# VH-VL binders against q9vpl3, part 14

Target 1, 224 residues: q9vpl3
Amino acid sequence: RGKINIQRPKAPHYERARVVAVTQPKYPELPKAKSCFKTRAERTQQQQENPYNEIIAREVRNWLDHSRLVAFFHLSSITADDIFRVRVQLHKQNLHLKSYGSKIIEQAVKNTRYEAIVPLFHSNHCIVFSPDPEKTAALLRIVRRVPQMVLLGGIVEETMLSRNQLVAYAQMPGLHAVQAQLVQTLSQAPGHLIQQLQAHQNSFVQVLDVHAKNQMNEETPKST

## First folded at step 9 (VH-VL)

Design B27
Fold by ESMFold2, fold request of step 10:
Structure B27 (fold): chain C 224 residues (1-224), chain A 122 residues (1-122), chain B 107 residues (1-107)
Amino acid sequence: as target 1 above (224 residues)
Amino acid sequence: EVQLLESGGVLVQPGGSLRLSCAASGFTFSNYAMTWVRQAPGKGLEWVSGISWSGSSTYFADSVKGRFTISRDNSKNTLYLQMNSLKGEDTAVYYCARDRFDSDYGLYMDVWGQGTLVTVSS
Amino acid sequence: DIQMTQSPSSLSASVGDSITITCRASQSISSYLNWYQQKPGKAPNLLIYGASSLQSGVPSRFSGSGSGTDFTLTIRTLQPEDFATYYCQQGYEYPRTFGPGTVVDFR
């Protein structure tokens, strides 16, 4: 019964990191550092054999239910020590660095407006979740020092944003003012911000697709 | 100071409807998912409903599914529970709670309101 | 639905005693188990999340342990303010579910 443990994705790494977290300062509360960045071949094989893919997909849905900010990055080769340092810096800002296989992401976002993000997960990647979209500036400041993490775009307030839109979002004042501008920008004939959106024409279709799907599939995502 | 305050609990006839409100203060309400939990007099806690930060995902206990709806207005920092087709079994104190998630710890409710009493009686 | 049970349903203890309350889930919930305290006429408050993590402001005499299906809450050196009802609650899946509660009473 204890001879062969459960097919959990984190068994050996989780056990070691859990013990370390008990005996160390606050910073080592990140037990999944090495398991999050397995090789692509290892991750694909484990996912094909793991009967608990739906359990991990629920974890992604819980992150989405509790995160106003989601940022997607391409991840180049990086040492375990360096990615751990980045994870600790991000955690101080309530920014949670994770990685999930593309099949799990597909299961998690099935029948949602986020199905368009699945192709981003076919290459080496990482994701940052946060409940606080005002932390976007802190995220970009920290990642600027990490050339191995290349920003691809994100989701803010359930709206998909391109890389340049997310950078522009981080420079805007106050959360309430930014939220009001974002809602205005999503209207079919947006007024004040159309010049900024014209500079991001490749990403504009993505935002409009999310908006159109929201009007078909969702009653009241952000309204009274 | 972080606070949640429920209101709207009254005496209602069976089959009636009632809307509860939960006013949030002292934190950024729109950053958090929210939950309703109820407690019948002299009984334990029963989870009723939950809602994502945006309101796009909602969840219900089987005992209230189809009769209750949950919503929020992030511009007013307010959570709502619309209760329809009320039954005697719905008599309880209703609490709102701030919900949290971290993949290391799961889902948990870290801040609770004081509760509002709903009585369903002929 | 994940059914939660607690043992004992009630207990009597004196100030200074140490007590243990157990909680069992009908299936594995990893370590996604929370403990709440509720005093009569008051709202619950969070003591422990993720089986063993102490909520900010909760005294160190409270501790939690367990994983899978079996969990414990331990209160060392009971204080007068600790006489209350204690609930476990799984944070693993919807519907979220509570245990039936354990009443810790004086004497």
Scores: ipSAE 0.669, ipTM 0.876, lowest interface PAE 1.7, mean pLDDT 80
Fold by OpenDDE, look of step 9:
Structure B27 (fold): chain C 224 residues (1-224), chain A 122 residues (1-122), chain B 107 residues (1-107)
Amino acid sequence: as target 1 above (224 residues)
Amino acid sequence: EVQLLESGGVLVQPGGSLRLSCAASGFTFSNYAMTWVRQAPGKGLEWVSGISWSGSSTYFADSVKGRFTISRDNSKNTLYLQMNSLKGEDTAVYYCARDRFDSDYGLYMDVWGQGTLVTVSS
Amino acid sequence: DIQMTQSPSSLSASVGDSITITCRASQSISSYLNWYQQKPGKAPNLLIYGASSLQSGVPSRFSGSGSGTDFTLTIRTLQPEDFATYYCQQGYEYPRTFGPGTVVDFR
């Protein structure tokens, strides 16, 4: 009794094979989720201009039009409660903490001098706005107590500053203090110059007097 | 005391030009956006123009676009409105106002000058 | 442009009365509505900003409410100094636009 080789079933009769081939259900190819292979650029282009994004972008532009100080922060694992606490503290100093999507920021700053800030917004971020650049020191003081908020940089008086530059700016004496110091320094400069000129003149006169005295002593004939 | 004082309003002929000034005192002028609002005799208020704190952004009503220019000198605490190609319809009291903005409240004007009268007549 | 309307255009009231003025926007402006008071021959003064926030120094008898397209200004216990023209203004977008005004006069 020949062992039926169950591993290689005999090829079906030609007619049966034909029927099976024709009756095989053609399953529609599952639509390849085009979404998985769309480049980040293609995904960004297909995002239908959400009217909402325009509204929020307008808000961002309004903040920029009214803010001399803008600071950018990365948000690490921070709780909503912590954010609220910080917001309250900042608000007391007329500092406004806001969070916007990267696309909104991009739309808001498109074709502006601030377009270079877009790369800063790849992760969770927040922005602090203030009409008063003198509040930079207060801002940094408050944020130092919040390790989840990492300063990335900012804009002060339309100038983009790095993190280190913002820190340095906050440590600078107020413009008025610097002006006062400058005026004091400038007012003292002529006095010092006059003193130095007078000192040189006095030293010159002294040297001349010594020379004159020495010449008089040489002209006194030794009366042998 | 926070104060805005407009000046430069005079009688001018149609097609003429005029420059208005607004002097600010009692606050840090450079911290605020500013606006011009006008009021024709016996009529309501009409927004004319706005400028950001730095002057980098300017906004205009359609009625004055292309004819008016807004500018500011923060070192002098002064806002300006250059008005060209003046028309009879431009006859109004012109007010300067300090702008405020908050995302919770929107745009509003919290300080106003007393206004200066511009009369455009042949 | 956002169009602003006010109702009524004028109203007569007596001292001690409570009055309400309505403002409507042609589209939603969220809560970005301001109210100004103007007396004859004087500059406008800000009363309410952001639909309901009372400007510093303004008496508490003034109140604002509303959101979206419909807003109201209420003056409780009208005082002699309250007889003036009131304007609403949208602070939502440029160009900024004012309502036509409401004149409050003595009955």
Scores: ipSAE 0.864, ipTM 0.946, lowest interface PAE 0.5, mean pLDDT 88
Fold by OpenDDE, fold request of step 10:
Structure B27 (fold): chain C 224 residues (1-224), chain A 122 residues (1-122), chain B 107 residues (1-107)
Amino acid sequence: as target 1 above (224 residues)
Amino acid sequence: EVQLLESGGVLVQPGGSLRLSCAASGFTFSNYAMTWVRQAPGKGLEWVSGISWSGSSTYFADSVKGRFTISRDNSKNTLYLQMNSLKGEDTAVYYCARDRFDSDYGLYMDVWGQGTLVTVSS
Amino acid sequence: DIQMTQSPSSLSASVGDSITITCRASQSISSYLNWYQQKPGKAPNLLIYGASSLQSGVPSRFSGSGSGTDFTLTIRTLQPEDFATYYCQQGYEYPRTFGPGTVVDFR
């Protein structure tokens, strides 16, 4: 008696096959919920028409109106507990961690200067808002300890920055410090230029003096 | 100390124009949205206008829409309200206020100036 | 626009009394309600934000409660400096709107 291959059962005898075919319960096709077949466009339209979406979009706009620093993060399999911990840490620094749907973001930034951020929100993401761009360094310090939060980029002073640019920004000295450094550098620049210009002149004069001395030495008759 | 100081309130004729200023000190002005609120003599408070931290977004009450413009100069720590086509109904003390937002608390004004009186009269 | 109402329009109380002022919004504003105090000839001061959060420097005798459409401001053990006009304000949407105010005067 051949080993019953459970993985590839032999086709039943034609009579049995007929009986099985006739006795198979015909389950009424569950009415395909029209909702499952809604085109992406229809879904998007329905979501746009949802008053709730407008409320949330308004919230996003309010954040944008009050935030000089906006940072975008991808979330990679982060637990709710970890998110909560990060949120608390961020909050202590007046950094506000929020999550919104891509459609909400799209609605919120539509016809605004921030429309370019929409492509960043195709996956699990979160946004950090802050009124203070000086908190960028603090933000990055906190997030560095959370490998599940991947910095995608941000907006600082209405300027969109890449990940690398945002990191660089965080490493920059404060605006006042930079300004002070700039002023110092600029104040030194004329002196350096003058020195360089004078150096060439001085070198030229030295060469001329050497030449003159050499000529004088050649003109000194060897009084034999 | 955090302070807002309004100026520019004067007597003006109906149809006239006036620009109010609000000077901020004691805080980083550019970190905050700002608002104007007015109060007619013996009346309640009326929100007039709001502006985002950058000035990119502006909001107005219907009563002043099209006549008033709100602006700011973050380099000067100053908020402005340009008022055109002034009416007698615009007579009020105008306050500037620092605006705050949190999704947990909504929009609120935590710092107010002392106000400047605008009188519109023939 | 969201319409704000307050009750009562005025109340008389004595020092040491506990008083309650109510504010109602024409639609739900979640917890986005603020309370301001204004003394005669002075600018308004923020007392409560987000329906129940006490502003820094405000005495603990002030408290706010409520959500949705109905809100209350309570002043426990009224002090002489508390005689003023109180305004509620919705922070839910633009335009921002204030209640008509409640005058608290001395009995």
Scores: ipSAE 0.894, ipTM 0.964, lowest interface PAE 0.4, mean pLDDT 88
Fold by OpenDDE, fold request of step 10:
Structure B27 (fold): chain C 224 residues (1-224), chain A 122 residues (1-122), chain B 107 residues (1-107)
Amino acid sequence: as target 1 above (224 residues)
Amino acid sequence: EVQLLESGGVLVQPGGSLRLSCAASGFTFSNYAMTWVRQAPGKGLEWVSGISWSGSSTYFADSVKGRFTISRDNSKNTLYLQMNSLKGEDTAVYYCARDRFDSDYGLYMDVWGQGTLVTVSS
Amino acid sequence: DIQMTQSPSSLSASVGDSITITCRASQSISSYLNWYQQKPGKAPNLLIYGASSLQSGVPSRFSGSGSGTDFTLTIRTLQPEDFATYYCQQGYEYPRTFGPGTVVDFR
């Protein structure tokens, strides 16, 4: 009884192969869970001047009306599951992760102070909204763990901030603490200036003194 | 405790002007959009005006557009409604309310003041 | 503007009853509907937001349902403190608009 080679089974007879091919259960491809984030192409195609665009633009405007913190992210290849996970984490901090088409954003911010953000939305992107700018640090902490989310910039208190500025903002102490620091810095500025001015004067006097001493030494005749 | 307190409601003649104030306490006022809603005596609720958290966006009912102005001072935690060219139909209790938005829930008002009565009569 | 209607305009019920109030929008407002309770001489209180979300502190006997144009507020096991006027409000667009209200009184 020849050892059945289980590693390289002989190709079945053509009739058997045909039966096996026909009897192979065609598992319906699980509907690819349409990622909540439509691809750029899908988003662009759907953005025909549809009454729907105005509805979504209104939503964006409403978010802007209620959000003191807006952060913009580029999305690299990210799975729907990862997005969901991040969304949940953000939501726990009252941070709202949304994605809109570039045309929608353009429509929403047209003739507003935020029109300058439109160029940020040429690729796959998402936006995080929050009513509380103090949540910026929390936002950055959360997204740090998500390499697929790249911070592009944001709006804090109606001011557009670069990526670096937003990071710096998140590291700043509270408003009162910043004010205190500012006052302290301003109070020290005159002292430092005086010190610098005095330093130059002192240096100048020293140079003059050295020069005077050298001249005196040259005028002392070597009394042979 | 989260609280809104309206003030400024008085008797005024038709064509007159009045400014209402709403003082907010117990929450970060600047984090929220705000709204005014009024209720005529024995009538239902009517939305009057809304303002974004920054004050950069304002919204008005058609019945008050061009006559009323909404503003806010976040440093004072105060919402204002400037009412000009007042009419008898403007007689109502005016409520200020904290406005909320979520794309899942829409726009809603979760905190209300006790209201202030404005009476427009000759 | 979106017009809101309510039915009934008034209803009489007894303590312990279950009542339903309906609200209709002139156009689809998705789930962006809110319910407010107002007692005489008092400010309105938010009961339900987003058609079905119960506001914090509101008893569980209150429930909201619906989407699109038709919405319902249900009060199960009516309590004495529930006798009031109820308003629906669309949160879909500006101007915000309220229903005319439904008065719930004692039978």
Scores: ipSAE 0.895, ipTM 0.964, lowest interface PAE 0.4, mean pLDDT 88

Design B28
Fold by ESMFold2, fold request of step 10:
Structure B28 (fold): chain C 224 residues (1-224), chain A 122 residues (1-122), chain B 107 residues (1-107)
Amino acid sequence: as target 1 above (224 residues)
Amino acid sequence: EVQLLESGGVLVQPGGSLRLSCAASGFTFSNYAMTWVRQAPGKGLEWVSGISWSGSSTYFADSVKGRFTISRDNSKNTLYLQMNSLKGEDTAVYYCARDRFDSSYGLYMDVWGQGTLVTVSS
Amino acid sequence: DIQMTQSPSSLSASVGDSITITCRASQSISTYLNWYQQKPGKAPNLLIYGASSLQSGVPSRFSGSGSGTDFTLTIRTLQPEDFATYYCQQGYDYPRTFGPGTVVDFR
């Protein structure tokens, strides 16, 4: 090796650093979130005229690969400032608020078990992604103060849940706590035990029915 | 402490098979997608394979597609790489890594294991 | 596949120097570029993600910038522990590709 003079190019590094610092939002996640909050008319036009639909569909697939919790909402008219405030609150809980057009969702879930979700995206909507399904309760608590976001349902652990099922899921403890709750229930009166088992059984039957329908609709080859 | 620990790297004959394991601790393993990256002796890093949090989506570099499979057992906090039809070019240190995604930042690997050496030699 | 290149391939520097490493992608990758540091005999570790975001625990003397195809990693006031190999890596598309690396050593 030889001695290398430290090069400090005036224009490229200075201009890039200054441009990056000025153009980036205060919150690192904001630039792409701003695009997610376009009006319904703008979303429809973007879908029809955007030549990069597959690029955006790949983003949705990346979210699905990294999210154990996906929640779907109908979105009524709401100001950009209000939805931004909600997004910041959700982000503090590792909950990521996004919006994608129905055509893009169609491309993202094509040939997957999730193709049945596409009709949910024909009207104004938003989606929340999170890697942590235990954040479902925090999600519902935050959104309760946002009447413009109406829960439609979600996907938890690759299982589609209705609105009521997702609310019930949010009231359950984590996996180990669910097992502990069953043990506590078994130490109670027999009638109470039957009621708890039937509640979990009803949730389980609904989950299995969704899985069976998803398997029947799947057209892609199974991996390994 | 968040840790990843690879194991299973040994000397193997060309055409042979080998299964690598990666044990995860200190974090909720099932919340994360995972990745394998390899480094041949004296060479740079090469991405090998990736897997979604559930295992339902898998991805492979062209150099290993059809020969390697990736899997995970979330109940055991373990990631696997099954390597078949091994060639001399597969000789490398294999790292497992925890994968992350956010549409603001793209995909990135924030936690790495220490690596396990696989040698394919007659 | 998105090809990644780095320059320089190696450099020699002294403690206290400021250095810059550049990375170029064969197509636009937005800001989806990551920087990793690898010391001899050790696993890589993440320094920078999303072009400019510092990973937790990384000293502020490291900074990243760029978008599209051209990216830089800057290390100001080089410390003894910074002598390592630095890799850029795109997180935009599969296959996830790395640059060939830049060796930073002392003389």
Scores: ipSAE 0.771, ipTM 0.910, lowest interface PAE 0.9, mean pLDDT 80
Fold by OpenDDE, fold request of step 10:
Parts: C-alpha cells; sequence; structure tokens
Structure B28 (fold): chain C 224 residues (1-224), chain A 122 residues (1-122), chain B 107 residues (1-107)
C-alpha cells in the first residue's frame, strides 16, 4: 500500500475538482478595510465644500495682494528637516515659503489674472512669496543649494515668467539702474547715428576736395 | 523715516465729492498694500477700504461700497480715496495706513498717517 | 462680518498698576488680532500684531495673549504715557473690523 503522500496530495479528479470549486464557501471578501485613505477623488470632492478651503484660499489671496514676487517650485524627495532649513534661510530674506494644495490654489486664483498658474500644481509644489522683487537673486541663490527644489517659474510685478526668464530677471540690475542705462543708451544713439550719417558726407567731401586739388595741380602750367 | 501724509480733507456739502491723497515716503511704496481707516469725532476706528500692492484688488466696507473708490499711483508714491455722494455720517478723520500680511499673524497696519479731516455739513 | 467687542469700555488706574483689556470676536479668528494705541489728537499706533507679537519700538510692558475668540492686552507697570484709547482689530477677513475701544485714564 503506497505511502499516501500527505505533503503533495494528488489533484482530485476533474469532476471532484469542479464540485469542490463550486462548493467552496465564497467567504465574503472581508470588506476591504476602507483604507482610511480616501481616494484622491473622494478627497477632492470633499474638499470642494469644506469651509476650510475658503479660509486657506483667502490666505493665498492675501499673499498675492502683498507679494510682488511669487516663485513656484516643484519639490522632489525633500525631508521635513530640509524644508525647515530652507524656510529659515528664506525667512531671513523676507521670503515666505508656503505649500498649498492644487484645489486651494485653483479656488484662490479662480477668475483672476493668475488662473494660468493652476496647471503648475499637479504634484508636490511650494510657493515663495515676497513683497520685494529685488529679492529674486537672493531667492535663487538660496534654492540653488537645494536640489530638491526645482524652479518652475514665477510672477514678478504681475507678469508671468518662465524659469529662464526669472533667472534672467534676477541677473538684471535694479529698475533704477536699468532706467539709467536705458537713458544713457538712448542719449548715445542719436550721436552715433549723426556720426554715421556725417561720415559718408564727410568722406564724399574729402573725395571731392582731393579731386579738386588734383585738377588744380594739373592746370598749373609748368613754368619753363 | 517712514512717513504717510494725508491731504485733501475739507468741508463739503452732502452729496458732494472729494478726493483724498496719501503721500508715502521713506519706504518702497509699491511693495505694500495700503488701507484707509476713518474715525468720526468722538467715535472709534472704522476700516474703510484696502488696495493690493498693484491696485488689482480693492476692498470696501459696506458703508462706503459703491460711493468710494480706492486707487494708487506707485510712480508717485501716492494712495487715493475718491469719495462720492458724501453723507453726514462720512464726517471723520481719514487715516491712510501701510498694510502687512503674514500667515502667522494675519493682516495688520504697522504705519499710520496723521490723518486728514473731512467734514460733511449743509 | 466679524463683530468685535471690548471690555471694559473705560478704566481708571494708577501709575505702576497692571491692567488688562479684553477683546472678543463673534467668530474664531485664530491669532489674527491686533492691538492699537491712540492718544488724544494723534493717529493710532500698532502695539501688538498676531495676538502676541510686539511691534518694534513698543515697550515690553505691553503684552498680548489669546486665540480663537478671546484675547487680552496686558499693560504691566502702567506709565503716564500709557494714557490712551486701545483698540483691538481682527486681521482675519474683510471687512476688517475694530473693537469699540477702551479708554484708559489715570486716577
Amino acid sequence: as target 1 above (224 residues)
Amino acid sequence: EVQLLESGGVLVQPGGSLRLSCAASGFTFSNYAMTWVRQAPGKGLEWVSGISWSGSSTYFADSVKGRFTISRDNSKNTLYLQMNSLKGEDTAVYYCARDRFDSSYGLYMDVWGQGTLVTVSS
Amino acid sequence: DIQMTQSPSSLSASVGDSITITCRASQSISTYLNWYQQKPGKAPNLLIYGASSLQSGVPSRFSGSGSGTDFTLTIRTLQPEDFATYYCQQGYDYPRTFGPGTVVDFR
């Protein structure tokens, strides 16, 4: 009598397997523990009617009302400690680092000229606010040391700027310096134009004078 | 020195119009939102209007909504309050103030002018 | 609109006294409350912002506390120059609203 292999029972005959499959008590799938994590969709729907969203949206509006410089950053794998360090550095320069949900931003900028920024907030993002656009260079200097903060763009003086434009802006001299430079350039332009216009006239007159002198020399009879 | 100087306060008849000015000095005017606050004689302070740094957003008390307009010229470092359809209840000292905001502290006014008196009387 | 109330409406105290003024909001305003001092014939001056932050140049005898709906301004060791009217103001929402004021006079 062959030792019944209790460790690997032979698969039951096809008919028995069918009966066993049909008679297997369908244990009600344990109600998937409603993962305490509301689906992103459920979170988004519940957020629409939450008075809290309006409160936070108001905060964003207040920042916009008081900020001539707004910069948008993507956050990648940054620790809370790193964020805190950056926040402290920025705060010393009167730069305010904030993070808001996309829905909050959308609500805050709805029907405003800033509505175009909404697509920037699809992932983990942060915003830096400042009343002083001259702090743009300082901002970029600080965040350059934080590889987890990726500059996406910004708003300066109500103008939307790309990343590259914001970098260029930071490299520009102050408004007064730029104005002074512009005035200098404009003041020099007419002089240069006049010089160029006169250069051709002067050259022509010189050629005519040389021609006249040569003709006079040819008409002077060799007094033998 | 940081300073705000209001001007334009005079005697005006009911139904009249008046424009107040606030000249800012000693700070970068364009970096700040601004507000108007008034005080009737012997009464408390009443917020009147606010304006964002750019002028794109304006806010008004219900008592002046539709009658008053707030504006600013950042090139001249000047805040304005255009007051139309003036009433006796509008008689007050009008102050301009520099507005500040932080999410940790809320909205507050850290610099005030000396005020200008507007009298509305028949 | 958020309504602001103050108590008392007036108080008399002596130099060196400690006094407390209370301010109440009709709804929660977090810590977004400011205190202003106004002397007779003068413009208001900011004393405290954000419920408890002392404005630069203001003496340390002034302190603010509170959150939500109830706030307090305390003046320790009252000085002669502290004769004034004190106003609380909510910085939570528009319209911005002030309390009715508290007059502090000296005995």
Scores: ipSAE 0.892, ipTM 0.961, lowest interface PAE 0.4, mean pLDDT 88
Fold by OpenDDE, fold request of step 10:
Structure B28 (fold): chain C 224 residues (1-224), chain A 122 residues (1-122), chain B 107 residues (1-107)
Amino acid sequence: as target 1 above (224 residues)
Amino acid sequence: EVQLLESGGVLVQPGGSLRLSCAASGFTFSNYAMTWVRQAPGKGLEWVSGISWSGSSTYFADSVKGRFTISRDNSKNTLYLQMNSLKGEDTAVYYCARDRFDSSYGLYMDVWGQGTLVTVSS
Amino acid sequence: DIQMTQSPSSLSASVGDSITITCRASQSISTYLNWYQQKPGKAPNLLIYGASSLQSGVPSRFSGSGSGTDFTLTIRTLQPEDFATYYCQQGYDYPRTFGPGTVVDFR
């Protein structure tokens, strides 16, 4: 009696196969809900016509109107619990973590300067809003501990920044500190320039002095 | 201390123009959207206009649309309301207010100035 | 535009009383309702935002409730300084709209 290989059952005898084929219950194909086969275009149109989308789009616009810092993240297999934890941490810093559909974002930013962000929302994404761009460093510190949140870029002071630019921005000293540094640098610049200009002159004078000294030494008659 | 101070309210003739200013202090002005609200003598509050933190978005009541312009200078911590084609109905105390938003709470005004009186009278 | 109504338009109360003011929106505004207090000759002050959140510095005797279209402001143990006009305001959409106000005066 050949060992019944449960993993690779031998094809039944042709007669048995026929009987099995005939006795297989033909389940009526569940009417493919037309809704599941709606073309992307149809889905998009339906979503655009949904008054709910406008409500949510309005929310997004309100966030944009009140946020000097907007950061975009890709979410990679993050759990609801992890999201919640991050949300709480961000909230403590007046950072607001939100998630919106691509269509909603598109509707919200249509005909605005932010229309260029739409391509960022083709996958699972979240947005962090803040009225304070100085919170960028705090934001990055928090999300660094969350590998599932990948920074894609952001908007700071209405300027779109890449990931690297946003990181660099976060590392910069505050505006006042930068201004102070600039003033210091600028205040030193004239002195340095003068020194450089004078250095050449001084070098020239030194060379001339050496030359003059050499000439004087040559003209000193050897009083034999 | 967080403070808003309106100025520019004067007597003006119908059809005239006036620019109101609101000076902000005690907070980072550029972090906040701002609004104008007015109150006619003996009447209730009427929202007039709003502006985003950057000034890129502006909103107006229908009663002032096309006549009023809202702007801001974040470097000067100042909000402006340019009022053109003034009417008697525009006579009111004008308040500037700091605007706040949260998806949990909606839009609200948490800081108000003392207001400046604009009188439109022939 | 969202229309806001208030009830009553005026009420007389005594110190120590508990009073309730109602506000209604013409359409659902979720919890995006704010309450302001205005004393004569003064600017409005925010009391409640988001229907029920108490503004910092506002006494706990003030409370707000409601969602959708119907909202309530309650003042427990009315104090002399509470005699003022109260306005509700929707923060749901532009234009922002205020209720007509409720005057709370001394009995």
Scores: ipSAE 0.892, ipTM 0.962, lowest interface PAE 0.4, mean pLDDT 88
Fold by ESMFold2, look of step 9:
Structure B28 (fold): chain C 224 residues (1-224), chain A 122 residues (1-122), chain B 107 residues (1-107)
Amino acid sequence: as target 1 above (224 residues)
Amino acid sequence: EVQLLESGGVLVQPGGSLRLSCAASGFTFSNYAMTWVRQAPGKGLEWVSGISWSGSSTYFADSVKGRFTISRDNSKNTLYLQMNSLKGEDTAVYYCARDRFDSSYGLYMDVWGQGTLVTVSS
Amino acid sequence: DIQMTQSPSSLSASVGDSITITCRASQSISTYLNWYQQKPGKAPNLLIYGASSLQSGVPSRFSGSGSGTDFTLTIRTLQPEDFATYYCQQGYDYPRTFGPGTVVDFR
């Protein structure tokens, strides 16, 4: 346990590092000295970067205010020409392909129901926005020919859907109200869906059994 | 044909309340954000309030914040503006408008109603 | 708040004239500038969005340009139906703000 040497020795071996670590003061509190003496350049850069981040975050919020359909994709390496072609194809269907950094998405959805989507944006990604949820089928048809875009899930009618739920939603025809009710049902736990299917299956078996008994039983008191 | 029709504008006493309605037809109302814009007699246009497609996000001009609320009923294709604590400066024709956004163009109002007159006087 | 100004506040013109109206924002708004036309006793109509994109049904004699803080609306070969008040409006941030308007009257 000695005072620091004016010369800068190399880090001590494990045994020395263990002893030094045990005798060190507790670490650290806020570095108030650094925050008090920010350089003029650092303050200027911080101000400029913060306004640009918030401007882009407002753009994302505008997309959310105007989009009933939001789909999230992982994006593998793709040429600029190929992604441009896909963007044009999507645009023809009122589907808008965009990409934003995870920090921007975090700022945009802060204190909203969508905060859970932020981890999806830690890797290479893109997002598709549309005001029309009936375009979900067209979206999936176009993207199926683009293996570099892998569907992660989406938001339909403010309800977060997994990949499988969004695919199931896209295959169901009908009016917006009917599709919205089905989206809510699909968002319920898988156990509820299994329970509904089992109930329908049991009901169908029961109907067949009654029908078979009526055909096999030739003379019932009320039939004669 | 895409149409917006405002209603509910009447003469109201200062401090009073009034609810405006905007009926939408000819388009899928629930696909669009909506706005209210007002115009005092002989004056220019002033944006009042906006609402997201679902109604979950709302926006207000400082001049009406805390006094006005905006809502929508997508099942009835109707936008509402609840105006409380009315003042003489709120006298205006109130327009509803269909709002649009694309990151290439920004926010813009592509369809407007004919307006309804609100008069606030003793 | 982003303040919008317009110049001139009014002008008198004859059929066949070419006119230019300018709009200035208090800060950069990219190309997020819209132009609306309003005839007396009527609701406003969208004319141009995104600085230069013509709304459906708007004649090609109307054109818009600009980015950042300075924008223009140009009407070439003015027609009788073009005498109206013109408003610019920024679609960049809330609160959405309009310019004070430019009245275009018959000379």
Scores: ipSAE 0.770, ipTM 0.910, lowest interface PAE 0.9, mean pLDDT 81

